# VHH binders against Elongation factor Ts, mitochondrial (tsfm): the designs that were tried, part 11

Target 1, 309 residues: Elongation factor Ts, mitochondrial (tsfm), of Dictyostelium discoideum (Social amoeba) (q54lv3)
Amino acid sequence: PTELVVQLRKKTQSPVQECKKALQASNNDMDGAIKWLLEKGKATAEKLKSRVSAEGIISVLVDSGSGKAVILEMNSETDFVSRGDIFRNLARDISKATLSNPISGGKLAENGILELDPTQVENIYPIKINITNEDGVAEEMTIKDSIVRIVSKLRENIVIRRASFIQPLNNNNNNSKSYISSYAHDSTSEKKDVGRLGSIVQFEYQGDCNNMNSLKEFANQLAIHIVSNSPSVVTVNDIPSSVLEECKNNNKNPESLYDDMVLYEQSYMYSPDHSVKQYLEILSEKLGIKNLSVKTFRRYAIGETAERV
Short names: E, the ipSAE of ESMFold2; O, the ipSAE of OpenDDE; V2, 0.75 times the mean of E and O plus 0.25 times the DockQ between their complexes.

## First folded at step 3 (VHH)

Design p19 (from a1 with D99T E109T P110T; framework vhh_5c3l_4; at its last look DockQ between E and O 0.01; V2 from the best seeds 0.00; counts 0 for: pae E 22.5 > 2, placed apart)
Fold by ESMFold2, look of step 4:
Structure p19 (fold): chain B 309 residues (1-309), chain A 125 residues (1-125)
Amino acid sequence: as target 1 above (309 residues)
Amino acid sequence: QVQLQESGGGLVQPGGSLRLSCAASGFTFSSYAMSWVRQAPGKGLEVVSDISGSGGSTTYADSVKGRFTISRDNAKNTLYLQMNSLKPEDTAVYYCAKTRYDFWSGYETTYFDYRGPGTQVTVSS
């Protein structure tokens, strides 16, 4: 049973004593022991679900070839877990799986972002987990089952809190070209794909760009600007009527909200003498393209509500 | 050097209220989850409530939900527990703790690295 315990621990990343119990309960049948550990992990996860999980990370991922992007918030109970590689790699794997699978539903927000149901994301199958396999081949499982395994290792409740999805542009109808950028902010990682703040941004333009590297650099810089400046909407006309009503009720000029809420009206972080709108116009001319614009964006921050736009 | 000092305990009749405070120093208070734990006479430690470093997330033992409120003031490095509708079963020494979750060490929910000397709460007529 020593050889089987070592094999089971490598395959499942479960504590050695739980691996021993699983093999004992399963008469040293490896497949039975794996199922035993999964069911034990589900019971533990259910017990932990009442515990509040408000720490976590945000994962961003763009598939340039398909013109899709995802932003995901995954929560843990403490920031010690959220800073760990196991938790962060799980979030990356979930984002990859979400982006690679057909999206069968979602709630369309006014800004055109699809808001995904966390249970829809949890049931995506397959996702490959490479952490337990010596030959480098990942075992396929649902996202829900992978979370159960990680909960068993970390002993903290882990939830997918929210995810948003940017759809490909309908290029057949207007001869528009698209580019998507993303950014996640965390001083502990060079990868810039996970952090406590994140954004995804979809751009639209017409014509042939004379310097794609310059466009890509700007797109990345605007994703950083969005993280830093927290806009909620792209243009003044996108301000929700409920927000305008609150201004009216508080005898407040709506223009007082522009630099706070409206991306196009904000001073551009990388050229502060220009608004974002003005800089887009300047850059369009410089690059030889027309109508460079932000079609949609989404910003997440750890600890904010899912209702932020 | 980590220091935690509880205050605000005392003798209270059933149905009464107390507010416990915990002054913290020697660490970056806002970076850590904090707990109130209690030990009734002859019993082990029970986690009463937890609060995240930012104060945005709280957890309560079922026995105190709706009666106790945990809060923190990160500007004052102080943790609070408002205790209303007190019952004789709430009689215990209450400790302020800097905690983590650890199911492997015999706690179902949390364990703590540091705690204060505690403050006595007695609920009796």
Scores: ipSAE 0.000, ipTM 0.090, lowest interface PAE 22.5, mean pLDDT 77
Fold by ESMFold2-Fast, scan of step 3:
Structure p19 (fold): chain B 309 residues (1-309), chain A 125 residues (1-125)
Amino acid sequence: as target 1 above (309 residues)
Amino acid sequence: QVQLQESGGGLVQPGGSLRLSCAASGFTFSSYAMSWVRQAPGKGLEVVSDISGSGGSTTYADSVKGRFTISRDNAKNTLYLQMNSLKPEDTAVYYCAKTRYDFWSGYETTYFDYRGPGTQVTVSS
């Protein structure tokens, strides 16, 4: 009946014709029809899986209360889809869900950052996400099912490409405090939580900061610096042995890499007469704290990885 | 869909051995920690052993340390439990369970996403 089709469409936002088919296949059972539409969506996602998804957004989110952060890349085939609220809000909802649910797998770095590359991103697929539709109805589904639904709705190959997570520092007998900042570059958005480029940065310091607003302002500015200057490591000692070996093979001085890839050695964009390292020292003194340092960061640009999820 | 199917249970005499297997499908097996969990009649679930996705880390309940060995074959999507020196107290239904370590808790928290239907192990004379 027409009323069941209207009700199913409100719940799923699927095309009227597909809602009719689902209800017909399910003997007008709403739960069965919802399941039928999900299975059809999975078939559509498989069909579109081979299409190039080179556009998208980087989503960044910091939960200051828990000291957790995520940076996540979600790709679409076109800019038109990636600029849309449906796509962007799903990326935000996914990021939010990852901070409030268990995360496992991936590559764990020494400084407490976890990376899920394109082959590992399925580790977040089972996580439950709450989506509110235009009628104000909240629906719970897995991240995987939410992607299946949006693929069906927008008719593009949509993938989560990669994600990285920063956890709180849990050092016993260390007086260290942590602060995390984030930035996503999007000229059309005021929130700076989604964009084509993004970063998350974890800071560590000791003592009581005399001006938290100044620390937060600096932390936000360093996230912007990282987006703009694209370092790959925090200190000279963090340069991978493979990169150093390639320098030897090409008979290049490793110091030639410093300004390009080492955050601490870069000229700080908001105080260009100082390196990032020098500015951290100046700010530590100014704020009445000790050993203000960057423990870890990640910087994502859309399309940096050739691997598919 | 995630599917776990246990096999290898049966009747064995005290001091005997059994090897349990769990065939897994519907997920990337090597990416997830796995556990063997048991339940004796009228008792709650007891985690017997767990193993990391790579197989590099294992833990055991005090009740089975030195007697049981957990292992996995990621190429075959199969989890194993080798049970030696079996005791009447080991009589239980044994379940294969898909677990996740929680990064936010420093990999100290585990939970079960899914559990198989179980296989009965009876140790009696």
Scores: ipSAE 0.276, ipTM 0.685, lowest interface PAE 2.4, mean pLDDT 85
Fold by OpenDDE, look of step 4:
Structure p19 (fold): chain B 309 residues (1-309), chain A 125 residues (1-125)
Amino acid sequence: as target 1 above (309 residues)
Amino acid sequence: QVQLQESGGGLVQPGGSLRLSCAASGFTFSSYAMSWVRQAPGKGLEVVSDISGSGGSTTYADSVKGRFTISRDNAKNTLYLQMNSLKPEDTAVYYCAKTRYDFWSGYETTYFDYRGPGTQVTVSS
């Protein structure tokens, strides 16, 4: 009885009273009780789904083994919730799980990045994650169920808003190597993997790098640069035609947008006398590699999404 | 609702040929890779062949390479498996399966979300 309540609470992190009700409804069957709580949670989540979730966190992760990367936005109603460890850790766990499990759906961009928009994020909901509670007990559940649980606990509408994924380049084609870096910035955390701002950036190069640490350092710095300077495209050739047309219609010189919009044209924040493009060339030579380039990047910021859930 | 239905199975002598068909409905057929899988008596499920959504990419198990050909007609929502030079070892229930596209591994994945009821293929003298 009492022991079962304690056990159930440890497993589900549900309030004691809810655990009691769940156990009562399930004739003290633990699995039944868990199910009961989940169903109740689903009902709660459904009730709260209409609430605006304008706060949240950006989670970034590069898997050190595979080189796969993800940037993910998870939203809440209040900044109080998004600053909490429960919320942030869930985001981390979700990010991690997406790199170790198959991902389907979404939009594949020309640069090879997979994007899940708000209507597509459900594609990752079936993925299993391991949630470790404060007592060190691990429980496996779907991302969907984990979200339901956290919604039940925190009593806010919580959603995954969007996610983007980058995978290493296939080395078989051009002897090209890839490296992906990530950065997240938050005023409340020293960790660089979650924050209100985040970026992932993929590099490509040929040859043997004489100093990988230097390359990695630069990669991290550029991720920071991207967060800070908010480019939208890598090169001038990547500027959407719609933007160019708008410039034409308004008699605006497209070049006026380069400093703000185009990563390669921006002054590198760690070497202001050089553009990012120029610095890539310099670094290529220094590292003994060829054609060091930015293949693609994604930058997320809380509050910049067009649709609020 | 996703539906897959295999046909074309039967009894054939060694060295003979069969052509399996799978009728698909309930999803955008051309958007998904498809697979043929088989299960022999007392054995586990084995992937026989895969084909991308467009049909531009195909894969085969080593055991059937050169003998089997997977194809699809997206206009008809139909998957095919041409089986030539059949061997007794090919005796199995053959299933049509909807293969999930995985961003990490592409269409070469062996992940299925739906499978038909299967058609029996028996190769015997």
Scores: ipSAE 0.440, ipTM 0.826, lowest interface PAE 0.7, mean pLDDT 92
ESMFold2 (binder alone), look of step 4: mean pLDDT 83; pTM 0.847

Design p2 (from a1 with E108Y E109T Y111S; framework vhh_5c3l_4)
Fold by ESMFold2-Fast, scan of step 3:
Structure p2 (fold): chain B 309 residues (1-309), chain A 125 residues (1-125)
Amino acid sequence: as target 1 above (309 residues)
Amino acid sequence: QVQLQESGGGLVQPGGSLRLSCAASGFTFSSYAMSWVRQAPGKGLEVVSDISGSGGSTTYADSVKGRFTISRDNAKNTLYLQMNSLKPEDTAVYYCAKDRYDFWSGYYTPSFDYRGPGTQVTVSS
């Protein structure tokens, strides 16, 4: 019936012809039709696996209560799909679910950030996600099933490519404190949580800050700086040996890399007469705290290859 | 500046075939889903077929499924519609359109702002 087709389409956002087939195959049973569409979506996703998904969005989310953050890349074949609210809202819901559930596997990288590369990203697939439909009703499914559903609906290869997770600091020192900021660049969005570029930044400091609003403002501004200036490492000592070898082979002065790739050595965009390192030291003194530093950061751009060795 | 130009329409007898082409310019063609839309005399627009940016996914209206084939050549910025076993009911002006993602339906829809001037297909004896 037309009534059931409209209802099924609102719930699944599948093409009208597929909704008709699902209802026919399920003798007009709504739950059976949803299962039929999911199964067909799995077959479609399998067929599309090899297609190039070079567009997409970066999703960033901070959970201050748990001391966690996530940065996640979700890809589509076209930028038209990735600009859509349904695609972007799914990425937001996936990010939220990953911070509310334990993450299995992954690589524990420098300074305790947890990384899921493209071969490990499926570790989040079993996690339950709550998606709000058009009627304001929450629907629970796995991340895997949510991807299958959106692939079926949009008819593009849609992939979660990678994710990185900031973890809470060790509790062994009561004087060590953490603050996490994030930024995603999207010129049209009021929220700064999805876009083509994004960053998450973990700060560490000691003592009691005399002005948390100033610290928060700086932390947010440094996340913007990281997106805009594309550092690869926090300090000079973090530059990979392979990068230094390439510099030598190209007859380039290694010090010329500092402004391009070392966060601490970059001119701070909100105080250009100071490097980021110098500004951290000035702000630390101003706020009455000690050793204000960047413990870790991640900066994602759509489709980039991350090589750290 | 988005520009779309259809060609290949004409007069054919029932059971005949035609191939329509649409030349696109002014946007990154491979990044957008495209559709063929038709309008019969005195009637509204009907979406005939759509195709993803990569060309890997296609859909068809029930009225044309099995008879029409949509395809694209992203190297040439050209969209095609192969029409076989034409019926008098297929008589219409055919438009190519750059699709817009419709938030409310979760479905690709043709953009009325970005369609070509159309090419006339007449199927009669």
Scores: ipSAE 0.000, ipTM 0.109, lowest interface PAE 21.5, mean pLDDT 80

Design p20 (framework vhh_5c3l_4)
Fold by ESMFold2-Fast, scan of step 3:
Structure p20 (fold): chain B 309 residues (1-309), chain A 123 residues (1-123)
Amino acid sequence: as target 1 above (309 residues)
Amino acid sequence: QVQLQESGGGLVQPGGSLRLSCAASGFTFSSYAMSWVRQAPGKGLEVVSDISGSGGSTTYADSVKGRFTISRDNAKNTLYLQMNSLKPEDTAVYYCAKRYDFWSGYETYFDYRGPGTQVTVSS
């Protein structure tokens, strides 16, 4: 039941899908579900232990003035370092610098996100960054130099693993408007811009919104939904052919994938009686706008890019 | 020299309680945030809890929230972890750790932890 999922989520702060699995595995026993989540957390910790620089944070930042956003993973060897303000503030400063400067290279994804994978992330290294030192004075250096300095001081291998960038909408489209939201999950900080999980989301719509505060609140809540429910694609039509072939080869109905991987088909966590797609339609009507849709999103979790340990 | 020494570990049955202590010396204890970290057999390190230098702010891993309480006595240079409702999954070596201080000089750049104290939750 949805009520038990919400209750378990509040107690453990685990992702909604994991809470559903825990309750299913425990026959809706709350204590058993808590134990299941604890065991899974331990297994994840074991997996991360086998990877050098497997700890870290996800940094998210939106620049509404330029219509840009970034999501960036920065890794350390230990979670002591990644939980520290020094490490987190560096990630914030790096994210800020990447939105204020041109990004060279990268791979343009099908939905318009510019991606720097682990082989391309060094493209941001020449970018200038302003860091506030212990005297409260701003120092200018390259991103590369800032990482070298932190590595020297903390005596850990610190790397920027990957980054993705939301780009502004096409300037020639006079009928479309954009809003970008972000969320990083960190139970230990009031700032929601760094954490172990994060998302960035670009919305597109037409017309004049009659309540921008309602649109912004929804956009922020959907970023939280994406972090919690871990979709892979926006719509059913975006499911990769390879995934559909694997489903067919295992004699599974493709619809069995919808709740797990398709954002629009997921039960919306802030209105669970509606799918995300249904709620977008309801909100469009309520706000007096047309075709409110998710153009693109990206969701990062620490360590998910490592295949083998 | 920075020294951290844990105590209070042992064997306890599921549902039981233990209180860990960490005696610190060789640095200005009240000026540094402290952590409890654990490592289960064959597993990686997990940060269990953090406490600010003043003791005014605390954080907990989701796995221990509501069951564990971190505290400190700056007059005695001692860090504590009260562990209630212990589970077999809490079986680990528990370490007291001093966090890095980026700006405070050479010795504070290094993470320092004690030798650890074994906690075994078993029936």
Scores: ipSAE 0.000, ipTM 0.162, lowest interface PAE 17.3, mean pLDDT 79

Design p23 (from a1 with S105E E108S E109T; framework vhh_5c3l_4)
Fold by ESMFold2-Fast, scan of step 3:
Structure p23 (fold): chain B 309 residues (1-309), chain A 125 residues (1-125)
Amino acid sequence: as target 1 above (309 residues)
Amino acid sequence: QVQLQESGGGLVQPGGSLRLSCAASGFTFSSYAMSWVRQAPGKGLEVVSDISGSGGSTTYADSVKGRFTISRDNAKNTLYLQMNSLKPEDTAVYYCAKDRYDFWEGYSTPYFDYRGPGTQVTVSS
């Protein structure tokens, strides 16, 4: 029936022909037709798996109240899709669902960040999506099913490449306070939550800050610095033993790596006469706090090989 | 092709003011964040100020906060830097820079994919 086809099309945005087939296969049962289209979407996604997904976006999200954050890479075949609202909103909603729901498993990295398998993210429920852009028409599903649905609409291979979960700092540990900043680089947007490059920075300090706006501004600027200067570790002591061994095997002085890969040793881009470490010390005194430090950070760029620290 | 042309530099006394302009062409100006970057004699590049594509978000280096104001006119494809209370240490070549949207690994200086030829600012009595 025409009415059911219109209703199913409205809910799923699937082609009219596929909606007709779904209703015919389900004996005009709306729930069965939705399930049929989802299964067909899974078959379509499977066919597209071999297509190269070299474009995409990085999504960053911080929950200041809980001290949690997520950084996520999602890939698409074309930049046309990755720049579109449907894809960007899906990435935002996936980050929000990942932050808001219990996470089972994950690999703890050397820097204390929890690395999530794409399948662990895909199994999170619920994600709320509004594929039709109609007010009040939001649907709940697993992250995996949301991707399948968007694949069906956009006809591109869409994948979660990687995700990192930044855990809150331990309560009462050194009587410290924490702040998390994030930055995603997008020249076309004022909101710096999605882009081709992104970073999250977790800070720790002691005492009462005399100017939280100054701390926040610095924290945002350091997230930008990290995106621009691509450090791998916070301090010299955090350089992986494998990197030091490779340096030794190639007869290179480890100190040659400092300004390239060690955040604290880099010239601070907003005060180049100072290293990041020196500027943190200056700012700590200026703000009346103690031991302002970077506890951890993560930097993602579209298409880079996943690196473990 | 992308073209950026700075103007408005010159010799000014300490405490004076200058207004720099950057005329942009060859790209959709409103779609890109823009920066003012400077290089003092014998020193590296310093990002002075950034402005988003719409002009709604700005940042400033600590050395210029409260003294400099970045702005843009997207209808005219022009970027501005209003410099007040100039100090001798503000002496530098000032460059207009178009933000680099595409990723570049191993980058250890400010990220922009195009820079103008610059305009000299000299603050001296």
Scores: ipSAE 0.000, ipTM 0.319, lowest interface PAE 15.3, mean pLDDT 81

Design p28 (from a1 with Y101W E108S Y111S; framework vhh_5c3l_4)
Fold by ESMFold2-Fast, scan of step 3:
Structure p28 (fold): chain B 309 residues (1-309), chain A 125 residues (1-125)
Amino acid sequence: as target 1 above (309 residues)
Amino acid sequence: QVQLQESGGGLVQPGGSLRLSCAASGFTFSSYAMSWVRQAPGKGLEVVSDISGSGGSTTYADSVKGRFTISRDNAKNTLYLQMNSLKPEDTAVYYCAKDRWDFWSGYSEPSFDYRGPGTQVTVSS
């Protein structure tokens, strides 16, 4: 019947012909038809898994109240899809679900950061998505099933490439306070929460800040600095031994890596006469606080993920 | 939607000067380092100059040091290249490019995925 086809189309955004088949296979039961389309979508997603998905977006999300944050990379086959609202909103919804659902068993890369396996993210439930952009119904499903729906809609391979979860700082008994900033640039939106480059920065300090707006402005500017200058570690002592070994094997001068790789050693882009470390010290004094420092950060870029052999 | 549009190229005699401009849109211009890159006929791409997002740091290829000056106006979203004492060897298509950092190399590199269509500079014989 025409009315059921229209209703199923609105809920799933599946092609009319697929909606007709689903209703026929399900004896006009809407829930059965929705399940049929999901299973067909899973089969389609499996067939597309071998396709190259090198485009995508980085999603960043901070929950200032809980002191938690998420940075996520999702890939698509084409730039056209990754610039679209459907894909971007899916990434936002996945980041929200990841932030709000406790995940255990992630690998700890640095204090406060858990590196998440994409499978851990895919199994998060519930997540509400709206793929219609009409008076569409938000449906509860797993993240994996949400991806399947969007694959069916967009006909491209879509994958969660990586995700990092930033947890609240410990040691609040020392009068330590934290602040988290993030930056991602989306040329099609004024929001700074999705883009091809993104960063999250976790700060710690002691005492009462005399100007929170100045601290927040600096925190946002440092997130932009991190996107633009792409450090890998906070301090020289954080450089992985594997990187030092690769440097030795390639006859690189280790000091040449410091300006490019170490956040604290970089010339601060908003005050180039100072290193980031020096500027943190200056700002700490100006704001009447103590030990303003970066505890951790993450910077994601589309296309930077590679394995060294 | 990153867009970069170069202008200011043309025909000039050896020893002459040109100023190239690059109009940028679709991204937060002041947040990214920018580069000028050129390609002579039948040759590969050569990075001519880089400038940090704030404009506080610049670099130049040895072939152009002392002759070219890179600058930017973040209020106008515009990148410039002042080219003095031009030589026939400077004949090339000049591209404006948005920079990226490469984790494994430890160096900032121009992103050729985000470059303009180019402007032709010809230094006549």
Scores: ipSAE 0.000, ipTM 0.094, lowest interface PAE 21.9, mean pLDDT 78

Design p46 (framework vhh_7ubx_2)
Fold by ESMFold2-Fast, scan of step 3:
Structure p46 (fold): chain B 309 residues (1-309), chain A 124 residues (1-124)
Amino acid sequence: as target 1 above (309 residues)
Amino acid sequence: QVQLVESGGGLVQPGGSLRLSCAASGFTFSSYAMTWVRQAPGKGPEWIATISSGGSTMRDDSTKGRFTISRDNAKNTLYLQMTSLKPEDTALYYCAKDRYDFWSGYSEPYFDYRGPGTQVTVSS
């Protein structure tokens, strides 16, 4: 029946011919047809797994109330797909689901960030997706199943390359406070939550800030600075010993690394006469707070990784 | 106002080559995927190739060995290099600014804007 085909296509966004096959295979049972399309999508996704996915987007999401944040890289075969709203909205919804659902198995990095295995992210339930972009048509499924649905629709290999979960700071002292900022850069994006480059920055300070708007403005600007200047560590003391040994083996001065990789030692892009460290000190005094510092940050760029983890 | 103007078509012998150009204005060219489409007399539009803002390409299997899509963002220009032309390549060739939802929910590609086209005739 034509009406069932239209209904199934509207609900799944699958091609008309696939909807016809699904209904025929399921004796016109809508639930069976939906299951048939999902299984076919899984087979298609499996077949496409070996294809190179070099394009994609970075998604950043902060929950200010809980002090949590997520940064996610999701890849597609072409930049064309990664610029589309379907792909971008899937990345946003994956970030929301990851933020909202506990993952106890993440690997704790030295800087306090939980590095998430893509398989752990894929197993999260529920993700709420609206594949038709119409009110009242949100479905709950695993992140893995949501990717299968979109792979079937877009016919490209889609992968979660990496994800990091920023944990709330443990504020044992009633005078200790935190703030998280984020930024994603894309020339076509009107929102700064998805793009080809992204960062998240977690701050800590003591006392009562006399101007939260100034703090938030600085925090946003530092996230932009991190995207633009690509530091890898917060302070000189955070430089890995292996990096220092490589410098020594190449007879290179370690101080030559500071401008390239150490956030605190970089010239602050919004006040170039000051380092980031110096500017944090100036701002602490101006805002009437103490020990304003970067506790952690994460920066993702499309093309930084060659392999699916 | 989005404007797309194709050029470079003409009469060519079988086995010949042509380079088509599409001059774009009225939008940030470097920020959008661009597409080549052709329409032969009495037939519907046929998608040829798309190039992303980043330079990645998708091409129709029947022509990908003979046709190459490229772009020059400094000149706001899209190109289609055609080699080993055949009589069945005779068509009006259009460039198009892709929608963000190209391939999304449609059996055919959808284009918000396309140019007037440039005629390619392959005949001896």
Scores: ipSAE 0.000, ipTM 0.216, lowest interface PAE 13.8, mean pLDDT 80

